# VH-VL binders against o60147: the designs that were tried, part 17

Target 1, 175 residues: o60147
Amino acid sequence: MLEKNKYLYIFRHIQTNQVLLSQGNVLKKTALFQLPYPLQKPVAPNGMRPAKLRKDHWVPLLKVEFPNESMFQSVFMQLLNYRKYRSVQPLTSDLLKLPIPVRRRKIMRQEVPNTIADLADILNKEKFPENSVRLQLSDKSDSEYADWPPSVQIDSEEIKLSRGFREKTTVDEAR

## First folded at step 1 (VH-VL)

Design b36 (framework fv_lerdelimumab)
Fold by OpenDDE, second read of step 2:
Structure b36 (fold): chain C 175 residues (1-175), chain A 118 residues (1-118), chain B 109 residues (1-109)
Amino acid sequence: as target 1 above (175 residues)
Amino acid sequence: EVQLVESGGGVVQPGRSLRLSCAASGFTFSSYDMHWVRQAPGKGLEWVAVIWYDGSNEYYADSVKGRFTISRDNSKNTLYLQMDSLRAEDTAVYYCARTWELYYFDYWGQGTLVTVSS
Amino acid sequence: SSELTQDPAVSVALGQTVRITCQGDSLESYYASWYQQKPGQAPVLVIYGKNNRPSGIPDRFSGSSSGNTASLTITGAQAEDEADYYCNSRDTSGYHLEVFGGGTKLTVL
């Protein structure tokens, strides 16, 4: 489907503000591996299994339409690399003074603006053709977290995709 | 075989409390969100409450919010509904049901009758 | 709370096709699930998602959606299909709430 080929969706956790990247509007279980914290393993009848992805806990933050799949893949991989890079950076002295739970919350709260800024930076470096990339945000004010290159056209309409997988999507559950 | 068995129903006076239980078997209980749905005699289905598979969150219908408490013990494969300040309009058969991510209720118990009368 | 509306009662002749419709604003965004309930029994899931049937549900049952409506269709109604049918979807007035339609009593003639 065309939706999976050239569309980047970034999802935000409704409670923690953690961010997940997705090709297309449906989150996959494998997206959990993007999270910096170890996955909890629930007990399955045959042993342990990967943590359950609560898809209804994630809402779309933004949608990016690229001219082609190649451009999407490039940006997607770079976003992952930026995220990885941040995860290995030393914590600031100010953060180290905070209790671990407070520290974690503070870091998580920065994931949204950081991810948006990363996206803008990547797109600035890529220098795609003017107005070739379409950006739609769930909250238009989130676009203010970054300066966008001429390649990016910001839609006037906010993304309407809701959280949860009971919602109507282009990709439905198979029988 | 998936089984859900409700218990704890009975006749109570208004203002009293009652605790319902739902015993689950035949599946990994801790992997599923669990719900209570009730049905007044001769009436339709009414969603009551949900609890996450890991017990991390609960949500309630407005009609029972502040009076009912849904909980679960995954070690015992049991779902609970604590009903406080019972009213006549709470009279119903109470079903426990499980859902997956799409929130379709694929398995239901046979229900337990709660009658609130003076 | 969000409301799902159903016709209280419909009838169908044996072997004929009947459509039970559910209407509500939430159906613009969310799929419905459908449940069959016979007297003295618990509800049974018959359709969910776009058009998914659980194992054991006859293929004469199908689901569809259009705009703010969802429909359950029984193609070739059988006597055993006489029951109450309820639609269900998300209540958009709150967080993670569910709502049922008022139910439709299906009589097979």
Scores: ipSAE 0.022, ipTM 0.639, lowest interface PAE 4.7, mean pLDDT 86
Fold by ESMFold2-Fast, scan of step 1:
Structure b36 (fold): chain C 175 residues (1-175), chain A 118 residues (1-118), chain B 109 residues (1-109)
Amino acid sequence: as target 1 above (175 residues)
Amino acid sequence: EVQLVESGGGVVQPGRSLRLSCAASGFTFSSYDMHWVRQAPGKGLEWVAVIWYDGSNEYYADSVKGRFTISRDNSKNTLYLQMDSLRAEDTAVYYCARTWELYYFDYWGQGTLVTVSS
Amino acid sequence: SSELTQDPAVSVALGQTVRITCQGDSLESYYASWYQQKPGQAPVLVIYGKNNRPSGIPDRFSGSSSGNTASLTITGAQAEDEADYYCNSRDTSGYHLEVFGGGTKLTVL
């Protein structure tokens, strides 16, 4: 393709279901700024080890192909803003009734359905051409978290988790 | 009425240790992540450490890693900061503060002064 | 050094509008919170989230964000607004870390 940055890569953490958005098919360490909750516990009482992105702990959730960079930028920025705004909303009474560890685990697990719903909401309000946006999911049942507009075409081929978003079976180290 | 009261500050020589305490009242202490934030004389705010509501996770600023230990006793509504191997650069007013979930510091203590000098 | 950048000083005339800016990578993902500190006093939260004021904070204080930049705006500055202002954001890069901006000294002329 001639356009740069027309793909949105969405990753899921295998243990917590926390979600990271990426403009590239390989996660960069700076993507960790997006995490609602930290992944690594300190190993010493008065210290911690430097965080290192464990790429093997992040699996593909969804890949979105846009017709051009302008549409990609619009959707990507809106999705980041949706996630950012969601983080500061008051907790519902139902969540406040839960013990804190159960509440935090539930919030983390909801990132997958929330991200998919947010993406669909953004695509529904945008007036993109029919079948112009292509979705490829790791698990096609995740598409059921939302109603998709006519602009969206869901690929019949699922993402193979062992390959990630790469054509090769290995993932390059990000610096 | 939410209150955070720090104590334990004072003058200490380089290389020595000091333990700070923060007494919390007026809220359910065990439901809040607690932090230490310091401010050197005439300088800005510098975050030092956090301990989660249940004591399960502790994190530290790079400048204090390996020297300071944050801890809490939820049965006594008290936060602690054990400061070892103190340096002149650790001279500061130390504030305890709570955060609402993982977002913002809604209440601060009055601070306790630690002066590291020979 | 701080990962959040603020200008060290700014001045505003009484009754005029001033904007204090904070910049950092974490602000793409999290809103900044803002704190007012007067000499000899503990910091006081004035803005959190997108543009929320705690109870007791005058409505002349407002917040905004765009990309990696957050701003605190005081519309119709009063003499009592003279203080140091700090931005704060969270970095969860595998850990729970907090960072403060270097602070901006506001002088009301």
Scores: ipSAE 0.564, ipTM 0.827, lowest interface PAE 2.0, mean pLDDT 86

Design b37 (framework fv_lerdelimumab)
Fold by ESMFold2-Fast, scan of step 1:
Structure b37 (fold): chain C 175 residues (1-175), chain A 119 residues (1-119), chain B 109 residues (1-109)
Amino acid sequence: as target 1 above (175 residues)
Amino acid sequence: EVQLVESGGGVVQPGRSLRLSCAASGFTFSSYDMHWVRQAPGKGLEWVAVIWYDGSNEYYADSVKGRFTISRDNSKNTLYLQMDSLRAEDTAVYYCAKDSYGYEGMDVWGQGTLVTVSS
Amino acid sequence: SSELTQDPAVSVALGQTVRITCQGDSLESYYASWYQQKPGQAPVLVIYGKNNRPSGIPDRFSGSSSGNTASLTITGAQAEDEADYYCNSRDTSGYHLEVFGGGTKLTVL
């Protein structure tokens, strides 16, 4: 039987480096509820204003292909839980010395390294079969934020999709 | 099928203890935060406690803090609520509830188990 | 601790639109979730994250949020919508804590 829904699409904000996780190759506005976790209302980088989903401000970071939907769901939920765990850690004294806007920008910029490290940690813990998980990055150097287990195969080709992860279909629905 | 089944309710005298269980099936129990919510007869819903997916953090309503302990056994897909020093005002139907996928809200609830604290 | 305030009762005529409101300081920062509870039954999540419906919830249910107020709207109320409705959000004093509104009993006339 064919499996569906086994891809995890990870986006990053071009200015802030904030990360959004998606089950599809197009971001839904509900993904903004991830910013910042665990708040239900997204927060803009420059204050308490809710973030607005502007598709031109979000670019692909990473695409992960899993062997099946069950493995996808497990990893996806664990990534959300890692983000939740990070949100409750005490701020370091170094961060507390910074003005609030500078502090927020510094925290946001760490989301890319943190997400990649968290993904690798989850995959190392799960012990999936060799070469069963395929990673394709927009910038291969981002893979250096972590040590990957034997279950992971990093694609030699970087993501080349012109509109995020979106590929043209025979009926193009870009709306 | 995704289900939660509570057990352990009953009649108990004030000052005594009772332990509730909630058996989970049909989903990856170890991936979700779990809640206890209670409802006194003819009254509204009152949140009691939450435990994180890995058991690393627990939070309690002020009304039960220091008397109740939430715990979980991920290997058995079971959530627990240890209720000590029970009071008449703890009389309620106790529901276990699963946290939803990152959007907040509790998307799966058990049928509830009745706890009656009376002399 | 932050409280969520709901009117205890509201009535609506069959086929008409009703709005149930929830007010509290935490709603400035967090969206409300809404639950339907019928007599003798467990609560059912009908709206989460401002205006998202779980699978199986009719599209006549919708949510909205503005400032410290959240609302559940039922457009074209049906007899089976008669129930108690609860809002739920986080407590401002500790964002890991949850709080429920007092509930609103909806009567469909």
Scores: ipSAE 0.007, ipTM 0.554, lowest interface PAE 10.1, mean pLDDT 82

Design b38 (framework fv_lerdelimumab)
Fold by ESMFold2-Fast, scan of step 1:
Structure b38 (fold): chain C 175 residues (1-175), chain A 120 residues (1-120), chain B 109 residues (1-109)
Amino acid sequence: as target 1 above (175 residues)
Amino acid sequence: EVQLVESGGGVVQPGRSLRLSCAASGFTFSSYDMHWVRQAPGKGLEWVAVIWYDGSNEYYADSVKGRFTISRDNSKNTLYLQMDSLRAEDTAVYYCARQYDILTGYSDYWGQGTLVTVSS
Amino acid sequence: SSELTQDPAVSVALGQTVRITCQGDSLESYYASWYQQKPGQAPVLVIYGKNNRPSGIPDRFSGSSSGNTASLTITGAQAEDEADYYCNSRDTSGYHLEVFGGGTKLTVL
C-alpha cells in the first residue's frame, strides 16, 4: 500500500486554472473538497450531495516522483496546508475593487503559479538528496514560476497528454 | 462604518409566516455573500442560510429547507428571510452576517439580531 | 452531515492560559474560525484562517490546527474574556454549507 503513495499528480482545470492534488493519476470526487467553492451547484434536491467531477475539465499540470512514501506524505500534506492557508487570507484592496467575476477569475488563475511556487518552497526547505525528486510537467515553461533546489531533477520530456492520461481521470457520480 | 440592522421579528403563531429584513450600510452590499444565523434562547449558534453576492445561489440548513427562503435586493442593500410554516423550535434571535469574501468561510460583521417567538 | 464538537464548559484562573478545543472532519479541509459571544450581544470574530486576528482583538488570543482538531488559546486570561466561544467551519457534506460547534462557556475565576 505504501508504494502507491510515491507519486504526486497535480491537475489543472482547463477554464478556471484551479488546482487539485492527487496521490494517483486518477481524480476522486473527494478531491473537490480541496476547493473553497464548488465548480457547480449541488445536484441533489436538498443540496447535501457533493458536486460531480467532470473528467474532461481537468488535465495534468505536473507529476512528482519521490524516492519514498515518507517524503511524498510530508510534501503532500504541506501542499494541502498551503492551499488551506491561502484560501482564508485577506484579499488585497486591489482585488476588492474588482467586480466579483473578475476577482474570482484572477484568484483562480493564480492557483497554478501559487501551487508551483509552494511546491518549490517546500522542496527548498526539506533536506532531500541531490536529484532524488523527479519533476515532470505538461508545460515545461511552468517550471519558471519558481527556483528549484538541487534535490529536484526536471525531466526534459513533458507529460504526454495522451489518451491514457485523459481516460484515467475518473467520472464519479454522487451517492 | 459597516452596519447590519435586522428587523421584522415578533411574536407569531405556529404555522404562520414572517419576513425578516437586514438593512446593510457602509459597504458595497452587492459584493458579499450574506448569511442568516439563529440562536434559540439559552442555546448555541445555528447556521440557517446563505445567498451569493448576485442572488444566483442559495443554500439552507436541513432544518429549514422547504420552509424558509433567503433573498436579497441589491438595489436596496437589503437581505431577506421569508419564514413559512413556522414551528415552536424556530423561536430564536436571528442574525444577519456578512461573509468576508467569496473564498472565506467566516463572517466579519454581524447585526444585533431580531427576536422571533413562535408561540400559541 | 459534518459536526463540530466542543466541550460545553471550561474554567481558567485570572492570568492563566486556557485552551478551547473543536473537533470535526471538516477541519481537515478548512480552518476553523472562532467567535466570542457575551450575554445579550452579537457574536464577534476573534480568530480566522488558522491564527489571524481581526483588528482590535487582543494578542492574547491565538489559534492552532492539527488534523481534525482546532484550538483557541487565551494566554493570560482576563475577566472580560468570560464568554461563550464558538468554532465555525465549512460543511464538507454539502457545498457552501456552514456548521458551528455547540459552544464552550468560559468562566474566569
Scores: ipSAE 0.007, ipTM 0.550, lowest interface PAE 9.0, mean pLDDT 80

Design b39 (framework fv_lerdelimumab)
Fold by ESMFold2-Fast, scan of step 1:
Structure b39 (fold): chain C 175 residues (1-175), chain A 119 residues (1-119), chain B 109 residues (1-109)
Amino acid sequence: as target 1 above (175 residues)
Amino acid sequence: EVQLVESGGGVVQPGRSLRLSCAASGFTFSSYDMHWVRQAPGKGLEWVAVIWYDGSNEYYADSVKGRFTISRDNSKNTLYLQMDSLRAEDTAVYYCARGLDYSNYFDYWGQGTLVTVSS
Amino acid sequence: SSELTQDPAVSVALGQTVRITCQGDSLESYYASWYQQKPGQAPVLVIYGKNNRPSGIPDRFSGSSSGNTASLTITGAQAEDEADYYCNSRDTSGYHLEVFGGGTKLTVL
């Protein structure tokens, strides 16, 4: 069976700017295998060991709230397909002229603007009701990487990095 | 033009070692990740190992981890596969193949070199 | 471990269209690449990414992908297309790991 969800959580790595997509508000270790470039060298001398998930190195990029699971599934699958398509495109001649370490860092840094642009393109293609999709960012200026359709409402409140994607608790609200 | 030429194959007894080489020409060797892929007689392709363009990272198929070591010498445009503790199931034609970052394909392959592990 | 499944054999009449399929969970995350192999020869890349052909590969070869399935289509099959065809994709269980399908033997009648 497919897992029910109405939220898409997108994380950014603080050092490399690489992006991870998640259906939950907390990353699982297996999410690291979305990355084309590993964050750490192999631990074993003659083989790969899965890297430890360093949760403090991953911060919220954005959270998308959909009105229902059907809309979430459609957008999530399309976003995965966009990322997949980008990963197999030939590198531009400008990128190929760069030294490889510089080229890889530039490609990794582009994942944030690329993910935001891809999300906006998908939402512009879908015929969702006005103000039906809520977008909340850690840095509102990142919304400027794309033109958003009328279906999207950008939350005026940014995601609190100290709390990640955690919701306010009754205890926190009482304080 | 791009060329990859494997060598070092032969007949070897179980438990022994063999070292394969792949000589590259016609491209900037240090700008490409390199792979080894094998094919047992009458069977399909099996990916074996990859080494990054600068030699900084290596990854292996589970079937060869701990026994095989991939390496490269960018000054000699040569890729290597050190095969230790050989088993009958390692009998195959071994191909070297060229890859690139973000690439999940092998655009050029060598002609292959046959390794036969028999008693 | 991620595996790619292919039917072991398929046949097509000369000049007709044939579709070879590859299925696996990793294809939801990565596109398949396709290789042609003739007896006694090294594999040759015929399709990579969504639907890209290397220089020198005839236009009759095309690729497509949907969900966990990838397909190689040959429109107007020729006698020289008779070969084994392998799909390849990344293994989602790790970084930079690759996996091949079991191969499909194409017979042109």
Scores: ipSAE 0.117, ipTM 0.687, lowest interface PAE 5.4, mean pLDDT 84
Fold by OpenDDE, second read of step 2:
Structure b39 (fold): chain C 175 residues (1-175), chain A 119 residues (1-119), chain B 109 residues (1-109)
Amino acid sequence: as target 1 above (175 residues)
Amino acid sequence: EVQLVESGGGVVQPGRSLRLSCAASGFTFSSYDMHWVRQAPGKGLEWVAVIWYDGSNEYYADSVKGRFTISRDNSKNTLYLQMDSLRAEDTAVYYCARGLDYSNYFDYWGQGTLVTVSS
Amino acid sequence: SSELTQDPAVSVALGQTVRITCQGDSLESYYASWYQQKPGQAPVLVIYGKNNRPSGIPDRFSGSSSGNTASLTITGAQAEDEADYYCNSRDTSGYHLEVFGGGTKLTVL
């Protein structure tokens, strides 16, 4: 880790497509508190989250470099608020017709596009300087889930982080 | 082996232009951000400019903004620095240095090329 | 622009330990990188990140950080360590900018 507080990493669960937000390139156990539904057994005592973070089950979705920590924090908190807001919205009639497990899976599968769209919406509202935010995606096609403001520079290369972990630099590899 | 070789330095009069080149080899040039750093005689290091790995964006120190232009040709593994409206204070050894995406260090440097601006 | 400050010169006896410190606001948010420069040569990266050494750099070189400071420590200074040392970090006054400290001349006695 070369920088302390200016990087947003978003991870995706390889099975459920649930999303976790991370400050920095290492997924922390506390990130599990972001989950509205349990992933796998065993679950936490409250029945809503896994008891243990399985880092190997999470792959990087995208990486964002912000101009400063304050901007990072603002966007990070807004993303969490957007997620919370969606979780309390009334379910559609179509979803209500589905069994609860199926319903939950369907909702979870929408977290990736919703999160990406939320990010773009937040950044559009923030009106950061042009090309001041650097975005790198694990899958470039995911950028199509939203229209990005001029403040966002999308990298042409895809992110190559290990599951739940930071990327390796050429200098690190040489050690 | 990673190599960076600067060229194009020389003696020029104030107000003139000069173009520096940095030839890269031994690595995938298009995967790395590239920087120019200069050092006036007997002085410290001064960061000059950066260009992203894909050439999508550039940033400059205030001291050179509006006068210098950093560019690259990934097909030729070459980094450039176009220096216009040169001033005496631009006199320095100019180094090209390799950076990494989202990194804050320069792991390889060229040997530098001397630019002297004098009447 | 943001600034990084270093002592202009320090001395260390052969085999002893010396710490070179860099101070600046940007160091609150970014790790420093350190470069060694000998006369007539290009700078060489010696420490980056939390405490990472590139290949070929002796293990007597180490890095640390605290608050708005970063430090390069040489444990058991050798004669060949005599050089100028520069810290580097992001310039927080702009975007994607870099800044160097003023440099520290290390003399090995």
Scores: ipSAE 0.000, ipTM 0.556, lowest interface PAE 12.4, mean pLDDT 85

Design b4 (framework fv_lerdelimumab)
Fold by ESMFold2-Fast, scan of step 1:
Structure b4 (fold): chain C 175 residues (1-175), chain A 119 residues (1-119), chain B 109 residues (1-109)
Amino acid sequence: as target 1 above (175 residues)
Amino acid sequence: EVQLVESGGGVVQPGRSLRLSCAASGFTFSNYGMHWVRQAPGKGLEWVAVISYDGSYKYYADSVKGRFTISRDNSKNTLYLQMDSLRAEDTAVYYCARDLWDEYYFDYWGQGTLVTVSS
Amino acid sequence: SSELTQDPAVSVALGQTVRITCQGDSLRNYYASWYQQKPGQAPVLVIYGYNNRPSGIPDRFSGSSSGNTASLTITGAQAEDEADYYCSSWDSSSEHPVVFGGGTKLTVL
């Protein structure tokens, strides 16, 4: 048996609103590979996507607590699959009319509402026990991007932005 | 095998025009952004232009803006650079290059084609 | 607008380690890529995205980055490594989306 009470840590970029998922409370540079791949997207000459992991540019978005490893693995993998599905969908004609830098900025900004909506959709489809999944958000209003099932309990306490998920002395792999 | 083959270079007089082509093979051309990069004799690399995977958006270096036009034909797997109002300063080997991950990492380059602008 | 600065030349003895450096403000936010160019040939990508090697590039090539400086390290230089090396990075300005360093000529003694 694997460890119980597994956590999913979700981070957002302070400028672009891009989202990264982590199994630990510290981002590793390999998390950048979650950003759209394969790149079948328009070229963005002015560099709107972060190429380097800067931990001071990524802040907590939300923390999800699962009662066991099995539930965590199921939700985490489905969330990654939803993100992959979104990355390969055809762009709308409205987006295609925009200059590449503006287009990429709009797409990136949508990752926070999209990730929250995807998480809620997955949890609504899974038949988890009542109050078995706990969400703690940095901005509680972000919970309004979705309708949550009875399995979800939203913590009344927000994650303080300056506090993060870990102490400053926590070692990470970003270099 | 990914391959890029440039053609169309030559000697031209100042103020004239020249069109370069880059024939791509060994990959799905329509999935990649493409660039033109040049190198003057004995000098370093200088970025010239980029075109998106679908040809809808294009950007140019200030030194060539208004004079050069980048285009592509995905049905023919070919990239083009139309060079108008050529100047002596445009003398260079012109490379076409494929964009890895849309992050301006050029993972494959053509052999280059020499453009000489002289009077 | 942004510039990448490289020393024009560096030498290394066969089998020894050499470090080629690249400096510029864009490197604070973006990783450098490195290109090897031999006389009469097109450039070859040797490092991208911090320390990734394309297929076929020997593992003696590695990248590193700190602050506004990026470095290409060749551990155990071989005669075939004699070439010009260019760093490149993103520019956030629409006027210069790709910027290249001036190049460093490596001589293997």
Scores: ipSAE 0.000, ipTM 0.482, lowest interface PAE 13.4, mean pLDDT 79

Design b40 (framework fv_lerdelimumab)
Fold by ESMFold2-Fast, scan of step 1:
Structure b40 (fold): chain C 175 residues (1-175), chain A 120 residues (1-120), chain B 109 residues (1-109)
Amino acid sequence: as target 1 above (175 residues)
Amino acid sequence: EVQLVESGGGVVQPGRSLRLSCAASGFTFSSYDMHWVRQAPGKGLEWVAVIWYDGSNEYYADSVKGRFTISRDNSKNTLYLQMDSLRAEDTAVYYCAKEHYYGSGRFDYWGQGTLVTVSS
Amino acid sequence: SSELTQDPAVSVALGQTVRITCQGDSLESYYASWYQQKPGQAPVLVIYGKNNRPSGIPDRFSGSSSGNTASLTITGAQAEDEADYYCNSRDTSGYHLEVFGGGTKLTVL
């Protein structure tokens, strides 16, 4: 079978807790297009995205295995739409009272619980067969951010990182 | 079942060398980063070194850098620690430890340890 | 250096709750793992990440994390819980380096 993509990987930034969605176990540079706030100085003068992808700064949050590519595409597109929706909503009065750097840090820290809740919301609304969607987490306590439907089976095994996640370091040990 | 068995410990004089081995079984050895952790008598745990699953990178604690060399032979499911220029402060039980997955910081299996005594 | 600091000793009465704390800059970026070590034995992983237990670890063990601090809580301490407890995390001064706390000796009276 050719070109069967039924896996969704979700990554989080180790410092900011920002989230990136990937159609495979390797983050592509284009995934940075999903971020509204720069993690480092932007490339473009008016850009809102980091200059480059630092793979060593992103770790898997969770992996979702779908029964087929059609279901994967449906959920993936809906997650992207939820992220876009959140980015254009008015800020609450509590957030508006905070200085911009503190406000952005607080918003970024909530991306993990928000993404997990959004995923569960989508899966609760889609009618998938019982135990047809397998969820694997790097930290199982993150599953507590949502109530999962009967279609979801949470794997007891942790996500195993492929070679593609490990960048060969050019940093000398002495540095 | 997962097993890690250390060997090669013993009594050595300061300035000499010793090589430790860790025989692994019950898991795909070539898929996991491996660590050495030591514990001096009556003291706490001290991380010593790590080697990546494919042997492409090694990292060391400052206390052993330049004296110890971690290596692995994936065809034999064996981890090694070559200890050169041994000092009295290297006296410890040396544990072989398996990391659950890359970046996890989680040592899910440990060997029983092998005692290295550097006498003065 | 991202050293992890633990109190050297703590005591708890049988059946009561005890909290062991670990503090360090690396805990802002990484969760702590906790290991139990009994005399003459190898360490045993009891908590990893924020609050996850390996198979076989009793549910009386739990973890928590806030800022640069991580805690291991034992509710309803049993005699067999008497041991040394170590926290472990990444050394953020070197992405791939590991660091252990100094250990906390738990006495169950």
Scores: ipSAE 0.007, ipTM 0.473, lowest interface PAE 15.4, mean pLDDT 79

